VH-VL binders against Phosphate-specific transport system accessory protein PhoU homolog 1. Designs and how they scored, part 9

Target 1, 219 residues: Phosphate-specific transport system accessory protein PhoU homolog 1, of Methanothermobacter thermautotrophicus (o27767)
Amino acid sequence: MEKKYPRILFRKRLKDLRKDMEEVSQKTLKTHKLAVDLLMEYDEEKKEKVIKNSRAIDDMVFNLERKAISLIAAEQPVAGDLRFIEACIKVGSHLKRIGYLAANIAEAAEKLKDEEIPRRPLEDLKHMSDFVQMMLSKGIYAFLDQNMEMARELRHDDDKVDDLFDQTLEHVTRSMFEDKESISYLVNLLFIARFLERVGDRAVSIADRTIFMITCEKP
Key: E = the ipSAE of ESMFold2; O = the ipSAE of OpenDDE; V2 = 0.75 times the mean of E and O plus 0.25 times the DockQ between their complexes.

## First folded at step 1 (VH-VL)

Design r12 (framework fv_roledumab)
Fold by ESMFold2-Fast, scan of step 1:
Structure r12 (fold): chain C 219 residues (1-219), chain A 119 residues (1-119), chain B 107 residues (1-107)
Amino acid sequence: as target 1 above (219 residues)
Amino acid sequence: QVQLVESGGGVVQPGRSLRLSCTASGFTFSYYGMHWVRQAPAKGLEWVATIWYDGSNKQYADSVKGRFTFSRDNSQDTLYLQLNSLRPEDTAVYYCAKGEGLYDAFDIWGQGTMVTVSS
Amino acid sequence: AIRMTQSPSSFSASTGDRVTITCRASQGISTYVAWYQQKSGKAPKFLIYAASTLQSGVPSRFSGSGSGTDFTLTINSLQSEDFATYYCQQYESYPYTFGQGTRVEIT
């Protein structure tokens, strides 16, 4: 009906924005997983996919931001819709940064591909990467499903990431001092641990934005 | 505070099986690697098995590999050790232990449960 | 498998004595060594990890040192509650292995 046509079009555009968020979220999750897989088993094809996906995510987020701003400017949404659109912009920014971090992880993993990595640091990094991947999934799905209870768990999860990072740092450092020739390449494990910690921070930010979107309160 | 409680030990004949359980409390169980360590009467400590925090990686002592199966249920904060094809040399107190941090040394131990394999 | 050998197998001591227990690995294990105290009929108690890092709550009279293949546990000024069996353990690689134990007995 003509008198409802603008709202129908607006609802369709919000649906499209939600679909865009789902698509960029899925690509970000896949890209992060591909990057961390490189730590355990390096593969040139996977590394190229990570780099390509990182660029695609950047493009998707740019397009999504343009769409979101256009919706705000043209349609003047009610408070709930406005908060969702604003959250899409903020979460999109975090997804873009997670894509960049995946590329950073892939580059560091490439520098390790020809090296024999000590067991303890590698197991620590694997544990940390699994936990961070879980956090990232949790943060993203909390946002997509607007699940506040799930979002609130991320703060406690972040404490665990800090502990995992400290343990990884200790074991990498001990391996370096036992075998000084390893320092030149093991420093890349520390870079990867730091990048994983940053991914965890972004997951918390996504969760915080979800809480704010739902409650209009600080998390 | 943090605590581990083992159960399921007993007296069995050679070739039989037992299932040991270990219930954890006072810490985030799903965060840590868990271990089983045994001690035969009047003997020293022997590492039996390690399981990663998510159950994805399991390691066993050669003496028990293929006979013992380690598993964990993170939703119930419980470990299980299935002991099959038991031999007299498996007679020992079995301790459940928590890894310090992730997989390192064993910072928290249960009280132990006795497994006796005899005819 | 990495063999862990402790010496001595037993030690007779009096309160106030300084006790040193050594642990030797069959191959290099960096600092991936832990020490445990076990009293008769009880579960082991965690004392030291990373060869020299004292666990919270463990008295400062306990100390550890070493790297590579040779490690020591020292109890400075032995107390009555320190009479026990002590074990070293490597956690550098699977299978994890323990030393055979050192009994610290009252003279």
Scores: ipSAE 0.012, ipTM 0.546, lowest interface PAE 8.2, mean pLDDT 86

Design r13 (framework fv_roledumab)
Fold by ESMFold2-Fast, scan of step 1:
Structure r13 (fold): chain C 219 residues (1-219), chain A 122 residues (1-122), chain B 107 residues (1-107)
Amino acid sequence: as target 1 above (219 residues)
Amino acid sequence: QVQLVESGGGVVQPGRSLRLSCTASGFTFSSYDMHWVRQAPAKGLEWVATISYDGSNKQYADSVKGRFTFSRDNSQDTLYLQLNSLRPEDTAVYYCARTPYEWEPLYYFDYWGQGTMVTVSS
Amino acid sequence: AIRMTQSPSSFSASTGDRVTITCRASQGISSYVAWYQQKSGKAPKFLIYKASTLQSGVPSRFSGSGSGTDFTLTINSLQSEDFATYYCQQYYSYPQTFGQGTRVEIT
């Protein structure tokens, strides 16, 4: 399988790295959605799949990072290629953490599976969840397509997530005040809201890395 | 090879009901969010409803909310759309359509069925 | 809901012409636009997603561009089989909405 053309091999390895980024991105999106769906309909088998996927994402990111570092060391790439490879390492780290957050969401959802959640806090979480899913998709595709306009929008999206989190916190707190015995389980709703906020933060970080990769400037 | 085949359309009087079906093949049906999109004669496309891969989340266009019910049977790879209290303005070809990626809420439509005609007339 | 407005609503063009169809969103939707082609009596055919990414199997004479609120579908060197109605669709925000369509008649 030896090739005579090092430049062609390097370009092929860059394409393989991009393909690896697409694959881990898709698994991360699937795992996040699967975890969020557990909030509406808990299922032990689906929870186990989220945990398994989280571990698989970790492994994929570890291998991707190793591949990227090897590529930098062996080829000493020019500035643009170096920025792309470095972006893959940074974005991979964010995808790994998003996978971990999906596992955390699944764990918290399990603790709520037998509880009757007050309508308003649940509606807030659903709204926040839908918005965060959109942000995550947008951030990932901004990176994969190297789309600066899309990436710049993520900061405005982040402000909305913060507002949704604050709204959720207020309504959960009011529900706890009305029924103090609910505190023991409603705290898990706040954990989920916090995990969703952190997913949003990671989406913004992916977008910021995209802007830096293209412009070599901090967003 | 992805295929979506709709059936169940027909001619009905206002106020009546119909049940549309869409049979899927060539992909892991239980992993995809699915949609219904309609088109009135000589008019454009209108999104009607979305159902999540497991059936737990359903969304409806305001024009049909409360009258149409979306469901799926993942064991049979089949979608159902129950049309109740039909109105003349519901006359359209109804298409089932697939979201492009497993467990991903990117709601554009990469595969469409051939459509089934629903005519509501007196 | 996000309103999608296409321009023109219809027009005639000659084979070989470069044709541009525009689609405007009532608010910023980044690149979350898909394009479809529909021939008389047939189901819509998926052409483009993410404003500019061409679906496998779609002829290279088709291209998309734009971001934010203004999007275009271009057909370079129009062919007779391109006689159809074209639709843009946003998938940025619920509910998903389509443009009203642009009918292209060619000779």
Scores: ipSAE 0.000, ipTM 0.432, lowest interface PAE 15.2, mean pLDDT 85

Design r14 (framework fv_roledumab)
Fold by ESMFold2-Fast, scan of step 1:
Structure r14 (fold): chain C 219 residues (1-219), chain A 119 residues (1-119), chain B 107 residues (1-107)
Amino acid sequence: as target 1 above (219 residues)
Amino acid sequence: QVQLVESGGGVVQPGRSLRLSCTASGFTFDSYGMHWVRQAPAKGLEWVATISYDGSKKQYADSVKGRFTFSRDNSQDTLYLQLNSLRPEDTAVYYCAREEYGDYGMDVWGQGTMVTVSS
Amino acid sequence: AIRMTQSPSSFSASTGDRVTITCRASQGIYSYVAWYQQKSGKAPKFLIYAASTLQSGVPSRFSGSGSGTDFTLTINSLQSEDFATYYCQQYYSYPRTFGQGTRVEIT
């Protein structure tokens, strides 16, 4: 910018970018929680909110990416600042995908709203959901706070998600075997478990990007 | 518009190599797993390989394992398939395809690039 | 590997007809089946996933059904643009496998 004290203005723009990241992160966390809540108690208005929020997250990420790219072009930032701006672009992309996954979870939950779901598969999904929500929160705050210790934990957390997915698959399969007429709707529990696994994977990617941003090395 | 464009095909003799590429546009490339699928002339579809959104996980069909290498460059929105030790039975149109966002199949396909292996 | 077998390999139909294509898996795959449409010289198009869920933008005359090992794709009122080859695909496990295809020809 052609202004007195251009360095100070640049720093303000970086703080504004971080604030944008905080806002899209919070909307993503809320949207994910709304979607998984539909598994326990379906609500049409809540589903519509998830779909609307998913679109809003997409728009927020689009605007954030444009802002980040403009900042790079205008200021030619030094290595540390450039890594932060680049990380914002990459993390934003993951947040956008998590928003889409929330919409998918909501749609699958709607297909189950009129069915009586066996207790054990539902409890498995609840455990997996709680764990994935914790991972997502941890990954996002590791990035926002530049907390490398927290970020390093995510890879181990991902192994737990794989275990929970396998448990869910086993119990859903058992229920299908005991009642073959349930196959047509119980398959939606496996789809939801898959979506939750993908959210966990995205949380790990956010953490990995945090590690790279801080160390310039792969995790 | 969401688009995938393959290139790099051609005519080669058995035992030779080719490198195929696939350029993505209109979507956030680094958020999707990708596949290569081939189709021999007047035959059906055959899955060749898959790569995760970050490139860390890969799967290959038994017929190509050890000969083909799948990679991606998320900074360039590009996929690569390195074809080594080509055989006449590798002759096919090679498509790149995007894994549907819920991992339910392949929702976007390129136009394909022809690989012909002949003596 | 899971083998996917389609029947018939081809059949003739007229505009307005109802056509049904069958796909059988060599083992149980629940509802992990997708269907694709391919016109001569063109890339496949994604039609259906999870055995019965229509992809956004696909006309309602297409529908899928089945679970376990037996799956069907139905086109209720066939239109001129529907003459093509159709493929089923399982995504239950790797390697991913396709059926051999069913060609729907105009009479």
Scores: ipSAE 0.000, ipTM 0.432, lowest interface PAE 15.5, mean pLDDT 86

Design x01 (framework fv_clesitamig)
Fold by ESMFold2-Fast, scan of step 1:
Formats: structure tokens, sequence, C-alpha cells
Structure x01 (fold): chain C 219 residues (1-219), chain A 119 residues (1-119), chain B 110 residues (1-110)
């Protein structure tokens, strides 16, 4: 029942952890958007910002994990608070990985900036990008708001991402067949599609962690 | 360029099932990511009914439409269909088929088909 | 479900006027401002004008512009033309909610 520190200090520290989660979540969303914007219109300044943000996210997650572990060690939280703190650690790990994926997308976009990409593969990638961005937002907000119904939708959304990836692969393959010289740069478009699919996977993982935190059951 | 055309009955009796078909021309149905149905009662605003992914693997419906509306896709015919069960006079409207091209907005619309529910 | 309220429901303006239509959401439209604007003339289907709150659809005149974020969105017609007499609708297409349209704003030319 009793805490090492007064209950009021624990509540303050827990509230600070919630605020840290909101801040790293918002930076992750913004960084992902900047990276996918590079696919439609490359901009060196935006790319540099994505790289810097990716590093900042890594630092924020490192600090957040240290705070979470310290809270567990010092306060011996009750089960519900412990599940929330543990979820922050797990979700933070996914946000950090999404930051890395944004950097990977930015690097691949740079390799495509001077190439004339066939219209259909590029439109496929735009559609996939828009959908994945929606999923990432949904997963993050499901966690922050502890919205279990929203979290349950993510697995269904992931099926749509897989379909979009398969469509992109089909059209890219067709373009490569029609112009074999395109292979050297179109592989970067496939890498970007794969990175987007992985972002979708991370959004599902965040949703799954939210469900586990609330129900204490595997999704 | 993609063109959408609605087809189906102009008159339906109360309690019957309304079936409308949207025919996709100027491209493969696989080139469109989502197709939606939107209706508009005479003198009223636009009301979304539902949307389906081109492969048929995913469908979303308006809250009121769940249990009454079914949207399906037939890729071999380049067609999407809407079934609305247990119709009443309140279902009298112009029904539009529209394409959602992954920009989460309806960029191409059919001309619309007026359906009147009357005895 | 997210609900959209448009204001005004009706306006009458002269050619050359600047016209502003607002769309208010009952809750924040999630990131990327998933909100679009449509123009509908009598007997015709709606025509997409703006998507993602502020992105002009290809082929739409530059006198149309969109702005806003979160819960408050605006469609502006910088210099009204006779052909702009129509009903305008806002629509939100993502926030974990079914797609929703605003009630519409009828624009008449004097």
Amino acid sequence: as target 1 above (219 residues)
Amino acid sequence: QVTLTESGPALVKPTQTLTLTCTFSGGSISSSYYMGWVRQAPGQGLEWMGTIYYSGSSTDYASWAKGRVTISVDRSKNQFSLKLSSVTAADTAVYYCARDYGEYAFDIWGQGTLVTVSS
Amino acid sequence: DIQLTQSPSFLSASVGDRVTITCQSTQSVYSSNYLSWYQQKPGQPPKLLIYAASTLQSGVPSRFSGSGSGTDFTLTINSLEAEDAATYYCQQYYSGSPYTFGGGTKVEIK
C-alpha cells in the first residue's frame, strides 16, 4: 500500500511519463510524415530534419525507458500502474524503430530524386503511404487514449497494407519487365514499400500492447 | 480515364431489397483502391453509406447502414454492387458510386441514379 | 461518430467577392487533416475541390483554397465567379469514425 515517496509524488512522476509518451509520439508522427513527403517532392532540408528527428526520438526513448525503470524500482506500483509503465517501455521501443524506418525511407527517397519514376508505381506508393500514415496515427492514439476498440481495428488494417504492398510489387515488376534499365532504381521503390509495411507492423504492435495493457490478455 | 456508371431499378416497393450496380470503365478495377456509395435524398445533403477495397477483402459501413447494407465487388465484370434491405420511403434518394483513390477523398463520381421507394 | 457543422447554410454574393465557408468538427480530425471539400451543382454529382484540408485537386481553379486543422476548417473562394453558384460540402474521411459530410452551404450569385 505505502510508497517510498508520498503518493502525490508518484502520481506526478506517472503524469510526467504520460507527457513524455505524448511528446515522443508526436515527434514520431511528424518525422514519419516528413519522410513520406520526400517521396512526392524531395527536399534536402526535410531529409536532414528527418535524420535529426530520428536521433532525437532515439534519445527521448532512451530517457523515457530510464524513467520508467526507475519508477518500477522505487515505487513498487500496483498492477494497473505497472502495466501502464511496462507498456510505455514497449511502445517506446516501437516508436524508436518507426523513427529508424523514417530515416530509411528518407535515404531511399534521396536515391530516387533524380529518376523519372513510372506513374503507376509512384501512385501505388502514395496510396500505401497515406494508408500507413493513417494506421500509425490510429495505433498511437489508441495507446494514448487507451481506446481498445480502436486498437482492435489495426490487425484488419494491416491486411489492407499487405494488399497494397502486393499491388505495388506487381506494378513495379511490370515496369521492370518493360524497361530493364529501371531495375537499378526501382528496387529503392520496393525498399520504401517494405519500410512502409514495417511501419504498419509497428502500428499493430502498439495496438496489441494497448490491448494487453487493458485486458492483460494476448490480442 | 476512369468512368463510373450506376444501374438498377428506378422504383422499389417498401420492405423489398434495393440492388444497385456500379460499372467501372476506362481501367481495371484493380487500379482503384476503394469504391464507395453515397446517397442524397431530394433537397438534402450527402450521406455516406459504405466503402469497399477493390479486392473485396475489406468493407466499411455507416453506423445506420450496418445490418441493412452489403457492398460487394465482382472484378471479372469490373463492377461493384450495393444491396440495401428492407427499404422505406426514407431511402428515396439519388445514389452515387464514387472512387476513393487512396487520397481518402472521392475524386471520381458516377452521374447518380434516382431510386424512389413507393407502393 | 464525428459530426461536421457548416456555416453559413446559405449565402448570396456578387461576382468578385471573397467568400468564406466554415466547417466545424465535433472532435479533432486525426493527423494529415483528413478533410475534403466538394462542389455540387443542381442535377450533377459532387466534384472534388480540395483534399487533406488544403491541397487543391488537379484542374480546380486557384481561386479556391482550404485551410484549418483539428476541429476548424475553412473553404475560401478568393474572387467569386458566376460559375461558382453551387452547394459546397465538407467531408472528413479519417479519425476512426465513419466518413461524414457537412450539411452543405448553398452559394448564390446576386
Scores: ipSAE 0.000, ipTM 0.425, lowest interface PAE 16.3, mean pLDDT 83

Design x02 (framework fv_clesitamig)
Fold by ESMFold2-Fast, scan of step 1:
Structure x02 (fold): chain C 219 residues (1-219), chain A 119 residues (1-119), chain B 110 residues (1-110)
Amino acid sequence: as target 1 above (219 residues)
Amino acid sequence: QVTLTESGPALVKPTQTLTLTCTFSGGSISSSYWMGWVRQAPGQGLEWMGTIYHSGSYTDYASWAKGRVTISVDRSKNQFSLKLSSVTAADTAVYYCARGEYPYYFDYWGQGTLVTVSS
Amino acid sequence: DIQLTQSPSFLSASVGDRVTITCQSTQSISSDSYLSWYQQKPGQPPKLLIYDASTLQSGVPSRFSGSGSGTDFTLTINSLEAEDAATYYCQQYDSYPPYTFGGGTKVEIK
């Protein structure tokens, strides 16, 4: 039955797109974790892997976007499928930016590799990093599982990230005041905190896109 | 040293809800820790059920556990609890509570409590 | 979802032997980092031996070591002792969620 074969092919292409989303999501999570690990134990090979992965994520997102646009143009999808394909394009853009932020974190970590970081600011940053990793995972899996309840939680998570950032800023500033020679390198700790905050923002954006995809309404 | 202790019923009837509590000793529940539940059926391997952040605001559940498992925290008592609904004989296992730093490994474990699901 | 396969599922060895246990992942784990090994003796909870693929947990004897990256990881006991009779499990924490345990490797002493 010829009429059903084109529809089956379209369904296969949608599943392929979903698989691509899963693969780029997993690589993004992995790359983010690898980048923040550089804060605990700097390693040149890990940094190179983060940079390589950031570029690979960019390429994967480019290919995913081309696939999505081709699917829209060729198949004239119905509203639900169109929303999913559009969500893949938007979420892919956020994953690409998260990959870029991982590269930024790795670069900043390199600037700190030979410095003795004060304990309190470093513990604050590790705590913030842990929380942001949780948010990123939650946002991504809310999208992949189409879990609207989980997606709605991300806004409250973002408030906690802002609080953790403020704590980190306060303790870094105190350390700078007590030892002005530390200013030249502790500014990189603030850059990392800012990059983590931006990752959190991207996780919220992924969650918002998920809510819109499911409800067709603003979050 | 840090000690985790499970408590709850040793025998639960099919279709009932199993409730287990883990008590954290040797310190209070820290903001940097995630608390989890792992079970082990007789003669079988380890199976992760879920984890909860110390504040109780965030939980992760195994795919099979979604809809059946609820984990909660009572920080005033240094406890976290597991509820498993609609139990069957397949839920007969030793249940462990564990502490870990998200998204890391579990560095401390309770002694485990055997729960038998039988009429 | 990442699945972990341990090999062998069972082994029997003598005190003084070198024992190697392998954990294979269906997907690449980031760097050689997010995999841990546990020891479980009958009637006892699991005990963390190694985390981040190769880092020895404090208090664990130096005869235990971990290695590997990507999809292939190894736990080695370089000189087996009688107290090492146990089941050993690998666990990944690279993929969000669920965290995955291997099926276990039972080590018996001859």
Scores: ipSAE 0.000, ipTM 0.422, lowest interface PAE 15.0, mean pLDDT 83

## First folded at step 2 (VH-VL; framework fv_cixutumumab)

Design c09a (from c09 with light chain R28E; at its last look DockQ between E and O 0.02; V2 from the best seeds 0.00; counts 0 for: pae O 13.9 > 2, placed apart)
Fold by OpenDDE, look of step 2:
Parts: C-alpha cells; sequence; structure tokens
Structure c09a (fold): chain C 219 residues (1-219), chain A 119 residues (1-119), chain B 108 residues (1-108)
C-alpha cells in the first residue's frame, strides 16, 4: 500500500500509540485503586471488576505491542521516535504486570473478608497502598509527560516503600508469636504488602525506562 | 449450606451439669471456631467461650472460667459445651455460632438450646 | 475486662435514617460486628469489618467507625427492620469476645 503522506501518517500513528498508552495507564491506575479499596470494604462486584480490568489491560497491552511493532516495521523510526515506541512496549509490559498484581490483591482481599482483623493492620496496609498509588501515578505521568525530574524521585520513593514493607513484616511477625490464631490472615496481609511492594518496583521501572527514553543513558 | 444443629431443650436441678452439642454441616469444621453465646430471658447476648478444633484448645470468658468446658470432635464435626454447678441464673437460650478465629465474626448460628434450671 | 455500650432503645420513622452506635475502648483496635435479632430467633449477621454486608443483607444497612465507636446505619428504615441490634468485638486483650447490651429499634 502506497503512502501518500508518509510523515503525516507516521505522526498520526505515534499520536495514536500515545493515546493507547494513556488509556491503558488510566485503567491500570483505576484498577489498582479499586483493588486496594477492597481491603477496607470488600465488595464482590468490585472484586469482579478488578479481575475484568486486569484482563482488559492484558488485551490492551497486546494490541499496543502489535501497533508498536507494526509502526517500527513500516516507518523505520530513528532516535527519539524509536526510543518512544520501544518505551511504550516496555511500559506496557509493566502495566500488564501491575494489572495482575491488582488481581492478586483483590483475591487476597476476598480471603480476608471472613476474618476478624484488627483495624490497625489494615490501616497500615492502606497507608502503604496509598503511597504505592502515588508512586504509580508519578511513574506513569513522568513517562507520559517526559518529566525526568519526576522520574528520578521514584527511586527515593522506593526506599520508603521498602521501609514500610519491612515495618509491616516486623509487626506481622511479632503478632504471629503473640497470637497464633491470627497467623492465617496475617500471612495474607503479608502477601498483600508484598504485592504492593512489587507494584512500587514496577513504578520505578517505568521511571527508569522514561529516563532512558529521554537521555539514552542508564539511570 | 452451612448448618449448626444443636441438641434439645434441657431441664436441670441446681448444682447439676448440662452438656449441649452443636453439629456442623455443609462446610469445613476444623478451621473454624465454634463459640457459645447465651441469652437469658429478656437479656442480651453473652459470650461464654469458643474452640478452634484444629488447635484443640478452648478460650473462655472470665466469668465462666472453671465452670464451663468446651470441646470439639473433629470426626463428627460436633462441638460441646458443658456447664457445671448450675444456678437459676443460668436459665437461658444457649447458641453455638461459627467464626473464623478468636474472636471472630459469627456468620452462622444454631437455633439455640433452652436450658432451664429450677428446683 | 473491656465492655461495649449501646443505647437500650431507639426509634425511627418509616423510610427515615437511623444510626445505632457502639462504644468501647477495644474498638480503637478492633472492628465491631453487628447482629440483628428478632423475637424467638437467633441473631443474624448484618455488618462486619469496616462496612461489609453478607449476602442477603439489604444495602440500606451500612457500617462505620470512628475512634472508640462503631455505628450501624439504616438508610430508609423498613418495618421489617424492627428488631434488637447487638454489636460485638474483641476485648482490649484481643483474647475474648464482648457484646454490647443491645439496642431495641422501633420503626414508627
Amino acid sequence: as target 1 above (219 residues)
Amino acid sequence: EVQLVQSGAEVKKPGSSVKVSCKASGGTFSDYAISWVRQAPGQGLEWMGGIIPIYGTANYAQKFQGRVTITADKSTSTAYMELSSLRSEDTAVYYCARGRYYPSTFDYWGKGTTVTVSS
Amino acid sequence: SSELTQDPAVSVALGQTVRITCQGDSLESYYATWYQQKPGQAPILVIYGENNRPSGIPDRFSGSSSGNTASLTITGAQAEDEADYYCNSRDTSGNHVVFGGGTKLTVL
């Protein structure tokens, strides 16, 4: 198929790719938020929505990758354009993983619904989840806005998440020794904390990819 | 469907003992706590104690410590509550209820067993 | 041992909103659970955790907590909601279960 306006078409395709990235990013953010909300107020419909969204994110990322590869093959992009397209593929992969983690959190929340859990552990976990939500938003918007300064902050944020996880681990471990009857739900709380930490790691990875996209240098 | 089936009504003399049974069906037994809650006529709910069969140990309210014994038979999925040294004040409906852990949210209840203590 | 306190009786007009409150030191650390009991029947679980409803419980029932208090709210009370409502939770030690004194709800 002969292209009448190759450059215009190329720019349009890049714009479309960006739009797809924005859409899947927003869905990922909403899905994560929905999943963590289940920790405080479980709702079966919301849980199902998280699962549905995780699958949708998977499909969206697949289509995005297909478009990106097609664009590379057809247009022979170079320099920043090539790095952008490649970054879309990599960031998409991270978003897909975050979708899966959100589903894991939702499933863990379901297991907690029948448990008698103290308020404090859930509040602490909620705090961690809010912080991770912030990191995820920061990473995504750093990428979309090509903001290196914002991207560089994520590594420091990651240290905080690690501290929160370590604190949770310590408290949970102590509680396990003090109350053996609570071990089952405490383990599940640790799983959720771990999932949140992994989401944070993905946010940092998105930020690192953003820096590479802009500078062509390793962060 | 989870069901808790309790033994029938009891009439006892002061100073005697009563043993009430609660058979669970329609779900797992060992992993859930069975608690006993009583209600005197016109009064509120009072937690007596509970047992998690998998652990084999029971926990009791301080008020009933030394006078109540809660046991569980995993082979028959049945929990028991024995109350000794009965008094007129022990006249009440006794419920068994299922929860996950101590103390737990009680999602299923038996229909109750009426115990009457009279001379 | 710690205790939970409830108002012994409250009333609400049909279709209106009513809040039943449970107060106790243990509620600073643990969630309350709410039960509905009608005459001659066993209690029924209506709210647990922060604001969770079991299957079969109408959405007009909701739960909330603040400090050392927990509340059950019925938004749009129905005639069938007339009953006794009990809260329970862990005591301060976390090793025992405690019940509130119960609240008799009358629907006018």
Scores: ipSAE 0.000, ipTM 0.482, lowest interface PAE 13.9, mean pLDDT 90
Fold by ESMFold2, look of step 2:
Formats: C-alpha cells, sequence, structure tokens
Structure c09a (fold): chain C 219 residues (1-219), chain A 119 residues (1-119), chain B 108 residues (1-108)
C-alpha cells in the first residue's frame, strides 16, 4: 500500500537530494580552487586538505547515489523528477572525478614545491587554472539552477581551454629545451595542464547533462 | 526578457498582515527559486525565504519562521509572500528575486513593493 | 559566525582600482555573490561563484576569495560604479541565504 502522505515524503526526499547535490558541488568547487592555489604557493597543510576533501567528495557522491537509487526504487518518479534524479547521479560521477583530478593537481604541485618554475609556463598555468575554475563554477551553477543558456555557453569555453592547453604545452616544452636538467620536474607542469583540461571537459559534461535533463535531447 | 512584476505599495497597521505578489514572465522560470528579500529604509538586504514552484515547498529564514508564508502558483507564474503580525520594524521595500535554488545568485529582481506599517 | 561582514563605506578616485571585502566563516565552504544597488533601484547581479560575470557586466568587475574572505574588485572605477555593493552567500549550515551589511562605494 501507498505510504500515508506520499507527496509530502517524496517532496522532502527530493529536497534532501538537491541539498546533498549542492553540498558536494560546493565542496568540489572549493577543493579544486585549493588545489590550483598550491601551484602558486605550495603549503603542505593545504595539500593535505585537498586530499582529505577528495576522499570526502567520493564518500558524499557514493551516499548521494545510494539515496538517488533508493528514491527511484521506493517512489517510482516519472518525467522531470526522474530526469533530475538521474542527472544527480551522472553529475555526481563527474564531481567525484573532478575531486580526483584536484588531488592529482595537488600531488603534481608538491613535486614542484622546491623548484623555480619558469615565468612563462607558470603564467600560462595560472591563466588556464583561473579559466577552468570559472568553467567549473559555471557548469555547477548551470546544473543547480537548470539554466539552459549558461549550460550552452560552456561549449564555447571549451575551445578556449584547448587554446590555453596548446599554448602551455608550447611554452613548457620550450623551457625544457632551454634547460634539459629541468625536464624531470617540469614534466609535472604538463601533467597539471592535462588535469586542468580534464576538469574543463568535466565542466562541459555537467553542462551537457543539464541540457539533456531539461530537453531530453543530446546536446 | 525575464521580468518580475510585483504588486503595488501598501500601508498597514501593526498587528495586521500583508500579501505581496510577484509575477514572472519571459523564459521558462518555473524551475528557479523565487526568493523574498526585504530592505528597511537606510538598511541592508535581508533574505526572508524562498520557494521552488515545481516542488511547492518553501524555506524560511529563522527570523521570519512562523510569521511568513511563501507560496507559488505555477499556472500563473506567480509567487506570494504573506507576512503576519506586522510591526513598525517591518516597514521596508520587499523584493522578489529569481534565485538559483537558494544559492546566493539572484539574477533577476522585481522593482520592489513598499510596505509601510504605522499607527 | 554565520554573518557576512562588509566595511560600511569605501572611496576610490576615478580611474583607480578598489577592492570591496566580505568576510564570514561560511565563505570557507560557499562562494560569495556580489550585487550592485543604486538609490531607489533593485540590486543587480555583478559577480557569482568566485569570478563569473553575467552578460552585460563590464570587464572591470572581478571577484576573488581566500579563506573566509571574498573580494569584489573594480579596476578603472567610473562614476557610474558609485553604488551600494552587497555580498551574499549561504550560512554555515548551508540552509539559508545571508547578506553582508553592504558597502557604499563613492567614486571621487
Amino acid sequence: as target 1 above (219 residues)
Amino acid sequence: EVQLVQSGAEVKKPGSSVKVSCKASGGTFSDYAISWVRQAPGQGLEWMGGIIPIYGTANYAQKFQGRVTITADKSTSTAYMELSSLRSEDTAVYYCARGRYYPSTFDYWGKGTTVTVSS
Amino acid sequence: SSELTQDPAVSVALGQTVRITCQGDSLESYYATWYQQKPGQAPILVIYGENNRPSGIPDRFSGSSSGNTASLTITGAQAEDEADYYCNSRDTSGNHVVFGGGTKLTVL
């Protein structure tokens, strides 16, 4: 038999899921910012916080997925509510991966902590990191607000990330040519650039999922 | 173009209630939170609460819990805020704003409804 | 604390750079959003997330944060930037919206 007052319980569980989604999204955004900041000013305490937060995000996403599955099984939602719940699962997976990428950035930054990074590559990575952080914020807020226009803007932002990555690759490899003894630690700049590109890709994927949730069409 | 059209100014006595409306037009905004923010003369902005019309439930700032009721009618794209047991301290401009589900991101605002509470 | 603290007033010379600060414990967990309000008008959104600028907001507006502090920076301030500026965010529980007290920016 149906639960007494099923509409009230369903709406409460949906609200709870949305709140959980916002919490993990905000933690992911802050964790990525903290990881990127380590490149400019390394700090062991901040690095450890990134690692801890990466694990917390993983746990939060796992719990969110279980809650979403339970809600589908118990309440049998249809139409837009089902699409929202499914989107939470998919976006959660992207947030988990962004948390891992943040940890990877922090670990690469640790390998550079005692080295003097050439000016041009460092400026490139700062520019790229700022842009990717903005993309991630856009993607998350577009999803939470179900904002189609903002979600569509992200596709054009991805072109800029590709350009920034190519520029960074050129300047890092030039620095390696100019000082071959630095290659062993400068390779970590290439890793960071790739990790940032992947975070940008994940932000676009969150936007694509948002568009699919709203329209039921492939972006 | 997104627009939030609010009901007109009101003058009320202490102890009475006021109900302000906010009609949304432009785009598909039923999925966005509608929040109510007030501003007393010469003072700052104060969030009162909000509602996401699709889900039909409201969230209230602690200060207003028990005195404020926020509702929405999806069929008319209109949100309502009713404040009861009015005091002179409730004299303010009351804004509705389109929120991104209780984030701090209010991208469209109504022009405000002046409520004056005086004896 | 769950409150957001802003200086009540700040001045900038025309064409110079100014920073408006918002401080609160919740800003370790949640980004601030920034609004501009001119006398007799509703606020308008100028910065959200950490540094996202809505369409139509001039490039001279930017945002940043560190620890418990968020900042709105206006480079090359113009006369039209004279206004009240509010930050808002979530409280430390994440359940409610809170606003800072506002900062009156005077462009000299």
Scores: ipSAE 0.006, ipTM 0.547, lowest interface PAE 12.3, mean pLDDT 85
ESMFold2 (binder alone), look of step 2: mean pLDDT 91; pTM 0.938

